# VH-VL binders against b9lsn4: the designs that were tried, part 8

Target 1, 153 residues: b9lsn4
Amino acid sequence: MTRVVAQGTFDLLHPGHVHYLEDAATYGDELHAIVARRTNVTHKPAPILCAEQRRDMVAALTAVDEAHLGHPEDVFVPIQRLDPDVIVLGFDQHHDEADIAAALAERGIDCRVERASGRDPRYEDELLSSGDIVDRILKQRGSDCDGAREGQR
Below, E stands for the ipSAE of ESMFold2; O stands for the ipSAE of OpenDDE; V2 stands for 0.75 times the mean of E and O plus 0.25 times the DockQ between their complexes.

## First folded at step 11 (VH-VL; framework fv_ofatumumab)

Design n2 (at its last look DockQ between E and O 0.82; V2 from the best seeds 0.76)
Fold by ESMFold2, look of step 11:
Structure n2 (fold): chain C 153 residues (1-153), chain A 123 residues (1-123), chain B 107 residues (1-107)
Amino acid sequence: as target 1 above (153 residues)
Amino acid sequence: EVQLVESGGGLVQPGRSLRLSCAASGFTFKDYAMHWVRQAPGKGLEWVSTISWNSGTIGYADSVKGRFTISRDNAKKSLYLQMNSLRAEDTALYYCAKDFGYKSSWFYGLDVWGQGTTVTVSS
Amino acid sequence: EIVLTQSPATLSLSPGERATLSCRASQSVSFYLAWYQQKPGQAPRLLIYDARYRATGIPARFSGSGSGTDFTLTISSLEPEDFAVYYCQQGSDFPYTFGQGTRLEIK
């Protein structure tokens, strides 16, 4: 059995997430997704939804065999527990595959590192990021006096 | 209301068999791992067995391995423990418990417990 | 088998005091540790999972900490209903062993 790991925040689910997980699933027999704890989301805005809810939503996706809550400090703890054969990085994730592979090897995890393909828009006005969804909500339902929007009064 | 109800306990002689059942209601039984935990009179908790949501991962305590078999019937929302070759040290209150991990083979924590069913093994 | 050793065996305190309960594992369980409370004649109640996260409905006075082999349950200001037996359980590897319990009793 070939065990695949995908990892991400998976806040507000969108077609980009589904594509990533579907593509990751093609690398093996069993796809496990690791859902990051808020404390490990440092390169973008903190997730809106709690980790447990995000994990449950990911676990419900057809492509995902199981989803797991990540470690609050060390992202490699759940990876080490899973002992996967393949880790698939998201298309837009900024990590170097070689650096990830080196970090895995340093921790005794013998695992191939791959990167998922990108998701092209398929429908008019499709939103492919949690940030885009939040922006759309704020434009349609928010007010400028709610105050959190860049470039508005 | 999320509920677990154990049944099938009783008084049995050493060497005999007994089958415990646990009826689940108020949650999607098929999506959660289930556990048996026992507590001998006046003693602490002892983990007995776990079966994952899809039955793909099963574990047993060393003290019961080879004698007890855990199983589940997701259509009937029921968990079972077949207990063969019973011994005096198997005397305990047996709890059925639900892990809170949705569609997970990982342990997180036992968030719902039944009332327990008493098994007494004596001559 | 991973052995969990809880200390002290009995802790006598008064309402309003801070309780600190220890659980030590014979080998690393990473952070895969749960804490439970059990009152006489009742089933256990989940307090903490993954060493530090409160289960649904658990008051903020309960907190967990630790990793690897050394874990602590803290009750910041004891209420009368907190006097009970407390167990830790590891979920790193089968068998998912419990500690032997700490009895928290009123002084």
Scores: ipSAE 0.621, ipTM 0.879, lowest interface PAE 2.0, mean pLDDT 92
Fold by OpenDDE, look of step 11:
Structure n2 (fold): chain C 153 residues (1-153), chain A 123 residues (1-123), chain B 107 residues (1-107)
Amino acid sequence: as target 1 above (153 residues)
Amino acid sequence: EVQLVESGGGLVQPGRSLRLSCAASGFTFKDYAMHWVRQAPGKGLEWVSTISWNSGTIGYADSVKGRFTISRDNAKKSLYLQMNSLRAEDTALYYCAKDFGYKSSWFYGLDVWGQGTTVTVSS
Amino acid sequence: EIVLTQSPATLSLSPGERATLSCRASQSVSFYLAWYQQKPGQAPRLLIYDARYRATGIPARFSGSGSGTDFTLTISSLEPEDFAVYYCQQGSDFPYTFGQGTRLEIK
């Protein structure tokens, strides 16, 4: 049995996440998703949703066999526990495959590193990033808060 | 309301068998690992057994390995503990407990407990 | 098996005081550690999971810290209802062992 690991923040799930996880699932027999803790998200804004909620949403996807919460400090602890055959990086993740491979080797983890394919929008208004979703929300609903304040004056 | 209700406890002689049941309600039973934990009178907590949400992972305490069997029926939202070759040291209040983890074979913590069912093994 | 040793065995304090409970593992359990509270005649209640995260409904005065082999449960200011027995449990490897417990009693 080939065990695959996918890792990410998975905030405000969108079709890009689904594609990533579906593609990751093709690399083996069993897909485990690791949901990052807020404390480990340093390269982008903090997630809107708590890790538990993000995990629950990821776990509900057909492509995912199990979903786990990540370590609050060391991203490799859950990976070591899973002892995967393949780690699949997201298309837009900033980590280099060679760097991850080297880090795994240093930890005695015999695992190959792959990268999932990207996904193009299928619809004109399709949003494929959590950031874009947040921006859309702010644009559409942020003004509603200002309007309610004007009505009370 | 999330609830676990244990049953099947009683007084038995050493060497006999007993089957405990746990009925779950108020949550999606099939998506959570379940556990048995026991507590002897006036003593601390002792982990007995775990079964993952998909029954793919099962664990037993050394003290019960080979004698106890954990199983689950997701359709009936029920957890079971078949206890064979019972010993005096198996006397305890047996708790059924739900794991906090959702669709994970990993341990997170037992966030829901039943009130327990008492097993007394005595000659 | 991984042995969890809790200390002290008994802790006598007054309401309003700070309580510090220790749980030490015989080997690393990473962050796979839970804390429970048990009152007489009641089932245990989950306080902390993954060493540092409060379960739903747990007051902010409860906090967990630590990783590897050394863990701490802290109650910042004791309330009368906090006097009970506290257990730690590891879920790193089978068997999922408990500590022997710390009894927090009123002074």
Scores: ipSAE 0.868, ipTM 0.931, lowest interface PAE 0.5, mean pLDDT 95
ESMFold2 (binder alone), look of step 11: mean pLDDT 94; pTM 0.960

Design n3 (at its last look DockQ between E and O 0.71; V2 from the best seeds 0.00; counts 0 for: pae E 3.0 > 2)
Fold by OpenDDE, look of step 11:
Structure n3 (fold): chain C 153 residues (1-153), chain A 123 residues (1-123), chain B 107 residues (1-107)
Amino acid sequence: as target 1 above (153 residues)
Amino acid sequence: EVQLVESGGGLVQPGRSLRLSCAASGFTFKDYAMHWVRQAPGKGLEWVSTISWNSGTIGYADSVKGRFTISRDNAKKSLYLQMNSLRAEDTALYYCAKDMGYKSSWFYGLDVWGQGTTVTVSS
Amino acid sequence: EIVLTQSPATLSLSPGERATLSCRASQSVSFFLAWYQQKPGQAPRLLIYDARYRATGIPARFSGSGSGTDFTLTISSLEPEDFAVYYCQQGSDFPYTFGQGTRLEIK
């Protein structure tokens, strides 16, 4: 049995996440998703949803066999626990495959590193990032909040 | 309301068998690991057994290994503990407990407990 | 097996005081540690999971810290209802094990 690991924030689950996890699942027999804690997310704005909720959403996807919460401080602890055969990086993740491979080797983990393919929009106005979703929400609903405040003055 | 209800406890002689049951309600039983934990009178908590949500992972305490068997019926939303070759030291209140992890074989914590069923092994 | 040692065995404090409970593992359990509260005649109640996160409905005065082998449960200001027995549990590896418990009693 080939165990595959996918990792991410998975905030405001969108079709890009689904594609990533589906692609990751093709690399083995069993896919484990690791959902990052808020404390592990330093390269982008903090997620809107709590880690537990993000995990639950990811776990509900057909491509995912199990979903796990990441370590609050060390992203490699869950990987070491799972001892995967393949780690699949997201298309837009900034980690270098060679760097990850080196880090795994230092920890005695015999695992190959792959990268998932990207996904193109299928529909007009399809949003494939959590950030874009947030921006859309603010654009559409932010003006309503300003109007409500003016009415209470 | 999320609830676990244990049954099957009783008074038995050493060497006999009992089967404990735990009926789950108020949550999607099939998606969570389940556990048995026991507590002897006036003593601390002792982990007995775990079965993952998909039954792919099972564990036993050394004290019960080879004698106890954990199983589940997801359709019936029920957890079971078959206890064979019972000993006096198996005397305890047996709790059924739910793991809080959704579709995960990892341990997170036991967030729901039953009230327990009492097993007394005495000659 | 991984042995969890809790200290102190008994802690006598008054309402309003800070309580600090320790749980030490014989080997690393990473962050796979939970804390429970048990009152007489009741089932245990989950307080903390993954070493530092409060379960749903748990008051903010409860906090967990630590990783690896040393863990701490802190109650910032004791309420009368907090006097009970507290257990830690590791789920890093089978067999899962509990600490022997700390009894928090009113002084």
Scores: ipSAE 0.754, ipTM 0.905, lowest interface PAE 0.7, mean pLDDT 94
Fold by ESMFold2, look of step 11:
Structure n3 (fold): chain C 153 residues (1-153), chain A 123 residues (1-123), chain B 107 residues (1-107)
Amino acid sequence: as target 1 above (153 residues)
Amino acid sequence: EVQLVESGGGLVQPGRSLRLSCAASGFTFKDYAMHWVRQAPGKGLEWVSTISWNSGTIGYADSVKGRFTISRDNAKKSLYLQMNSLRAEDTALYYCAKDMGYKSSWFYGLDVWGQGTTVTVSS
Amino acid sequence: EIVLTQSPATLSLSPGERATLSCRASQSVSFFLAWYQQKPGQAPRLLIYDARYRATGIPARFSGSGSGTDFTLTISSLEPEDFAVYYCQQGSDFPYTFGQGTRLEIK
C-alpha cells in the first residue's frame, strides 16, 4: 500500500485543484490531502472559506481517499502522522524537491518527493485559481457593497 | 435532528454474552467514525472501541481485546458491539458516539452521543 | 498506552470567576486532544477539538490551548451552568484514553 500526500489551501475549488489531486493520486494507492489552516497561509491572501468547509469539499473529490485539517503552526505534523511514501508538490509550488526531501529526512520521514503536472486552460474563459474566481465575482458583483467587505474565516 | 440510540443492555451473569446496537439518524452514517465509550457507576469515562468510516481501522481498549468486537452496517445506519465473556468490571453505561471527522480515520472529537444503554454483569 | 492526568481533581469556584483546568499526557499527543463537559445524568458534550477549536454551539468563554503533553481548558467567566465534570481525551494513538476528570463545583 503506497500512501501519497498532497497539500494546499484548496479555497474556492477549481479545475487546477482537481487536476493536481487526480495527478497526485496516480503516484500510489491512497491519496491523503492536507488542507492548510488559515494561520499557515502566509504568502497569499487569506482563504475565503473556513478550513473545515475546504477540507470537506476536498474529501468529497473522487481522487481523494481522505482529507485532513493541517496543524495550526507546523505543516509537517500531519505529514509525520501520515508517514507517506510519496509527497506530490503542486506544479506551481516554488519549492526545491531536494530541500523538501531534506526537511522530511530531518523529521524521520522516508518519503519520495514528486511534482504534479500542470493544467492548461481547456475552455474559453476558464478560471484556474481561487484568486481569479474572487476577482471575477468582485468585477461582476462588487458594486453591491462598494469598497467594503464582510469578514472572512 | 442528529440522534444515536443505543439498545441491547441488560443484566447478565459473568461469562455470558450481549450484543449492543446503536441506531443512527440525521447524518450520513457511512462517512463518520464511530466509537463505544463506557462509564462505570460513579466513575469516569473509558474509551472502549473505535471503527473508522470505512472499517479500515479498528481499535479496542486493552481491557476488552479478544472479548469485544465492534462492527458497523452502513446500509442499516447501525453500529454494534458484540460483548463475549462478560466480567463484573464490564458493568457500565455504554455510550455510542460519533466522531466529527468527515471521511476520516483520524480522531477529532465525539460531537454526538447517545443516552447510553446499561450493562450489569452479576451473579 | 498514553495516560492523561487531569488537575486539579476538584476545583471550587464561584460564578464570574476564571477556571483553569489542566490535562497532561504521559507522551506527546501532538494536538489531537478533545475536551468534554458532563453534567449528572447526561451524556458528555464536546467542547474543544484539536486542542483549541470550539465545537459548534460552544460559548466563547470556553477556550483550549496547548500542544504535545500539556493542555489547558479555560473558562473565562463561570456561568451557573458550567459547574460539571470535565474530561480530556487524546486521539493520537489507540487506545483513545480519557483523563480521570476534573469536577468543577460551586463554592
Scores: ipSAE 0.472, ipTM 0.847, lowest interface PAE 3.0, mean pLDDT 91
ESMFold2 (binder alone), look of step 11: mean pLDDT 95; pTM 0.965

Design n4 (at its last look DockQ between E and O 0.82; V2 from the best seeds 0.00; counts 0 for: pae E 2.1 > 2)
Fold by ESMFold2, look of step 11:
Structure n4 (fold): chain C 153 residues (1-153), chain A 123 residues (1-123), chain B 107 residues (1-107)
Amino acid sequence: as target 1 above (153 residues)
Amino acid sequence: EVQLVESGGGLVQPGRSLRLSCAASGFTFKDYAMHWVRQAPGKGLEWVSTISWNSGTIGYADSVKGRFTISRDNAKKSLYLQMNSLRAEDTALYYCAKDQGYKSSWFYGLDVWGQGTTVTVSS
Amino acid sequence: EIVLTQSPATLSLSPGERATLSCRASQSVGFYLAWYQQKPGQAPRLLIYDARYRATGIPARFSGSGSGTDFTLTISSLEPEDFAVYYCQQGSDFPYTFGQGTRLEIK
């Protein structure tokens, strides 16, 4: 059995997340997702939702066999416990495959590193990032609920 | 409200068998791992057994391996512990406990406990 | 089997004081450690999971810290209801062993 790991923040879920996890699942028989703690989210705004809620949402996705909470300082702790055959990076994740492979080798983890494909937009008004969802909410439901439309001034 | 109610305890002679039950309510039983934990009179807590939400991972304390069998019936929202070849050292209050991890085979802490059922093994 | 050693065995303090309880593992458990409170005649109550995260409904005066083999439960200002027995439990590997307990008693 081939065990695959995917890792991410998975804040406000969107079709990009679902595509990543579905693509990652194709690399093996069993997909495990590691959900990052707030302290490990440094390349983008802090997540809106707590880690436990984000993990539960990911665990409910059909493509995901199990979801796990990450370690607050050492991202490799859950990876070592899982001992995966493949780690699949997100399409636009900032990590370098070679750097991840080197870190795994230092820890004695025999694991292939791959990168998932990107998700093309399918709908005119589709939102494919948590940031875009937050922006849309603020425009439509923020303290200025009437001023959400483009060009309104 | 979330509740766990143990039953099936009693006084038995060494070498005999007993079956404990735990009735769960107030949560989606099938989505959570379940545990048995015991506490001998005047002693601390001892983990006995765990069964994951999908029954894919099962563990036992060394002191009970081969004698005790954990099982679950998700349709009846019930957890069981079949205890065979009972010994005096199995005398304890047996707790049923819920793991808080939604659809997880990993440990996240035991957030709901029953009040326990007493098992006394004495000749 | 991973042995958890709690210290001190008994801690005598007054309300308003700070309590510090230790749990040491015989080998690394990562951060897969929980803390429980047990009052006489009651089932245990989950306080902390994954070494440092408060369970639902646990007041902010309870905090956990540590990783690997050394873990600490801190109660910043003791309330009368906090006098109880405290247990740690590891969930890194089967068997999911408990520590022997620390009894926190009123001085």
Scores: ipSAE 0.593, ipTM 0.873, lowest interface PAE 2.1, mean pLDDT 92
Fold by OpenDDE, look of step 11:
Structure n4 (fold): chain C 153 residues (1-153), chain A 123 residues (1-123), chain B 107 residues (1-107)
Amino acid sequence: as target 1 above (153 residues)
Amino acid sequence: EVQLVESGGGLVQPGRSLRLSCAASGFTFKDYAMHWVRQAPGKGLEWVSTISWNSGTIGYADSVKGRFTISRDNAKKSLYLQMNSLRAEDTALYYCAKDQGYKSSWFYGLDVWGQGTTVTVSS
Amino acid sequence: EIVLTQSPATLSLSPGERATLSCRASQSVGFYLAWYQQKPGQAPRLLIYDARYRATGIPARFSGSGSGTDFTLTISSLEPEDFAVYYCQQGSDFPYTFGQGTRLEIK
């Protein structure tokens, strides 16, 4: 049995996440998703949803066999526990495959590193990032909050 | 309301068998790992057994390995513990407990407990 | 098996004081550690999971810290209802062992 690991924040799930996890699942027999803690998300705004909620949503996807919460400080602790055969990086993740491979080797983990393919929009106005979703929400609903404040003055 | 209700406890002689049951309600039983934990009178907690949500992972304490069997029926929302070759040291209050983790074989702590069922093994 | 050793065995404090409970593992358990509270005649209650996260409904005065082999449960200001027995449990590897417990009693 080939065990595959996918990792991410998975905030405000969108079709990009689904594609990533589906692609990751093709690399083996069992897919485990590791959901990052808020403290590990430093390269982008903090997630809107708590880690538990993000995990539950990811776990509900057909491509995912199990979803797990990551370590708040060391991303390799969950990986060591899973001892995967393949780690699949997201298309837009900034980690270098060679760097990850080296880090795994230092920890005695025999695992190959792959990268998932990207996804193109299928529909007009399709949003494929959590950030874009947030921006859309603010654009559409943010003006309503300003109007409500003016009415209470 | 999330609830676990144990049953099947009783007084038995050494060498006999008992089967404990745990009825779950108020949550999606099939999506969570379940555990048995026991507590001898006036003693601490002792983990007995775990079965994952999909029954793919099972564990036993060394003290019960080979004698106890954990199983589940997701359709009936029930957890079971078959206890064979009972010993005096198996005397305890047996708790059924739910793992916090959703569709995970990992440990996330036991967030729901029953009130327990008492097993007494005595000659 | 992984042995969890809790200390102290008994802790005598007054309401309003800070309580610090220790749990040490014989080998690394990562962050796969939970804390429970048990009152007489009651089932245990989950306080902390993954070493540092409060379970739902747990007051903010409870906090967990640590990783690997050394873990701490802290109650910042004791309330009368906090006097009970506290257990740690590891879920890193089977068997999922408990500590022997710390009894927190009123001074």
Scores: ipSAE 0.822, ipTM 0.921, lowest interface PAE 0.6, mean pLDDT 94
ESMFold2 (binder alone), look of step 11: mean pLDDT 95; pTM 0.964

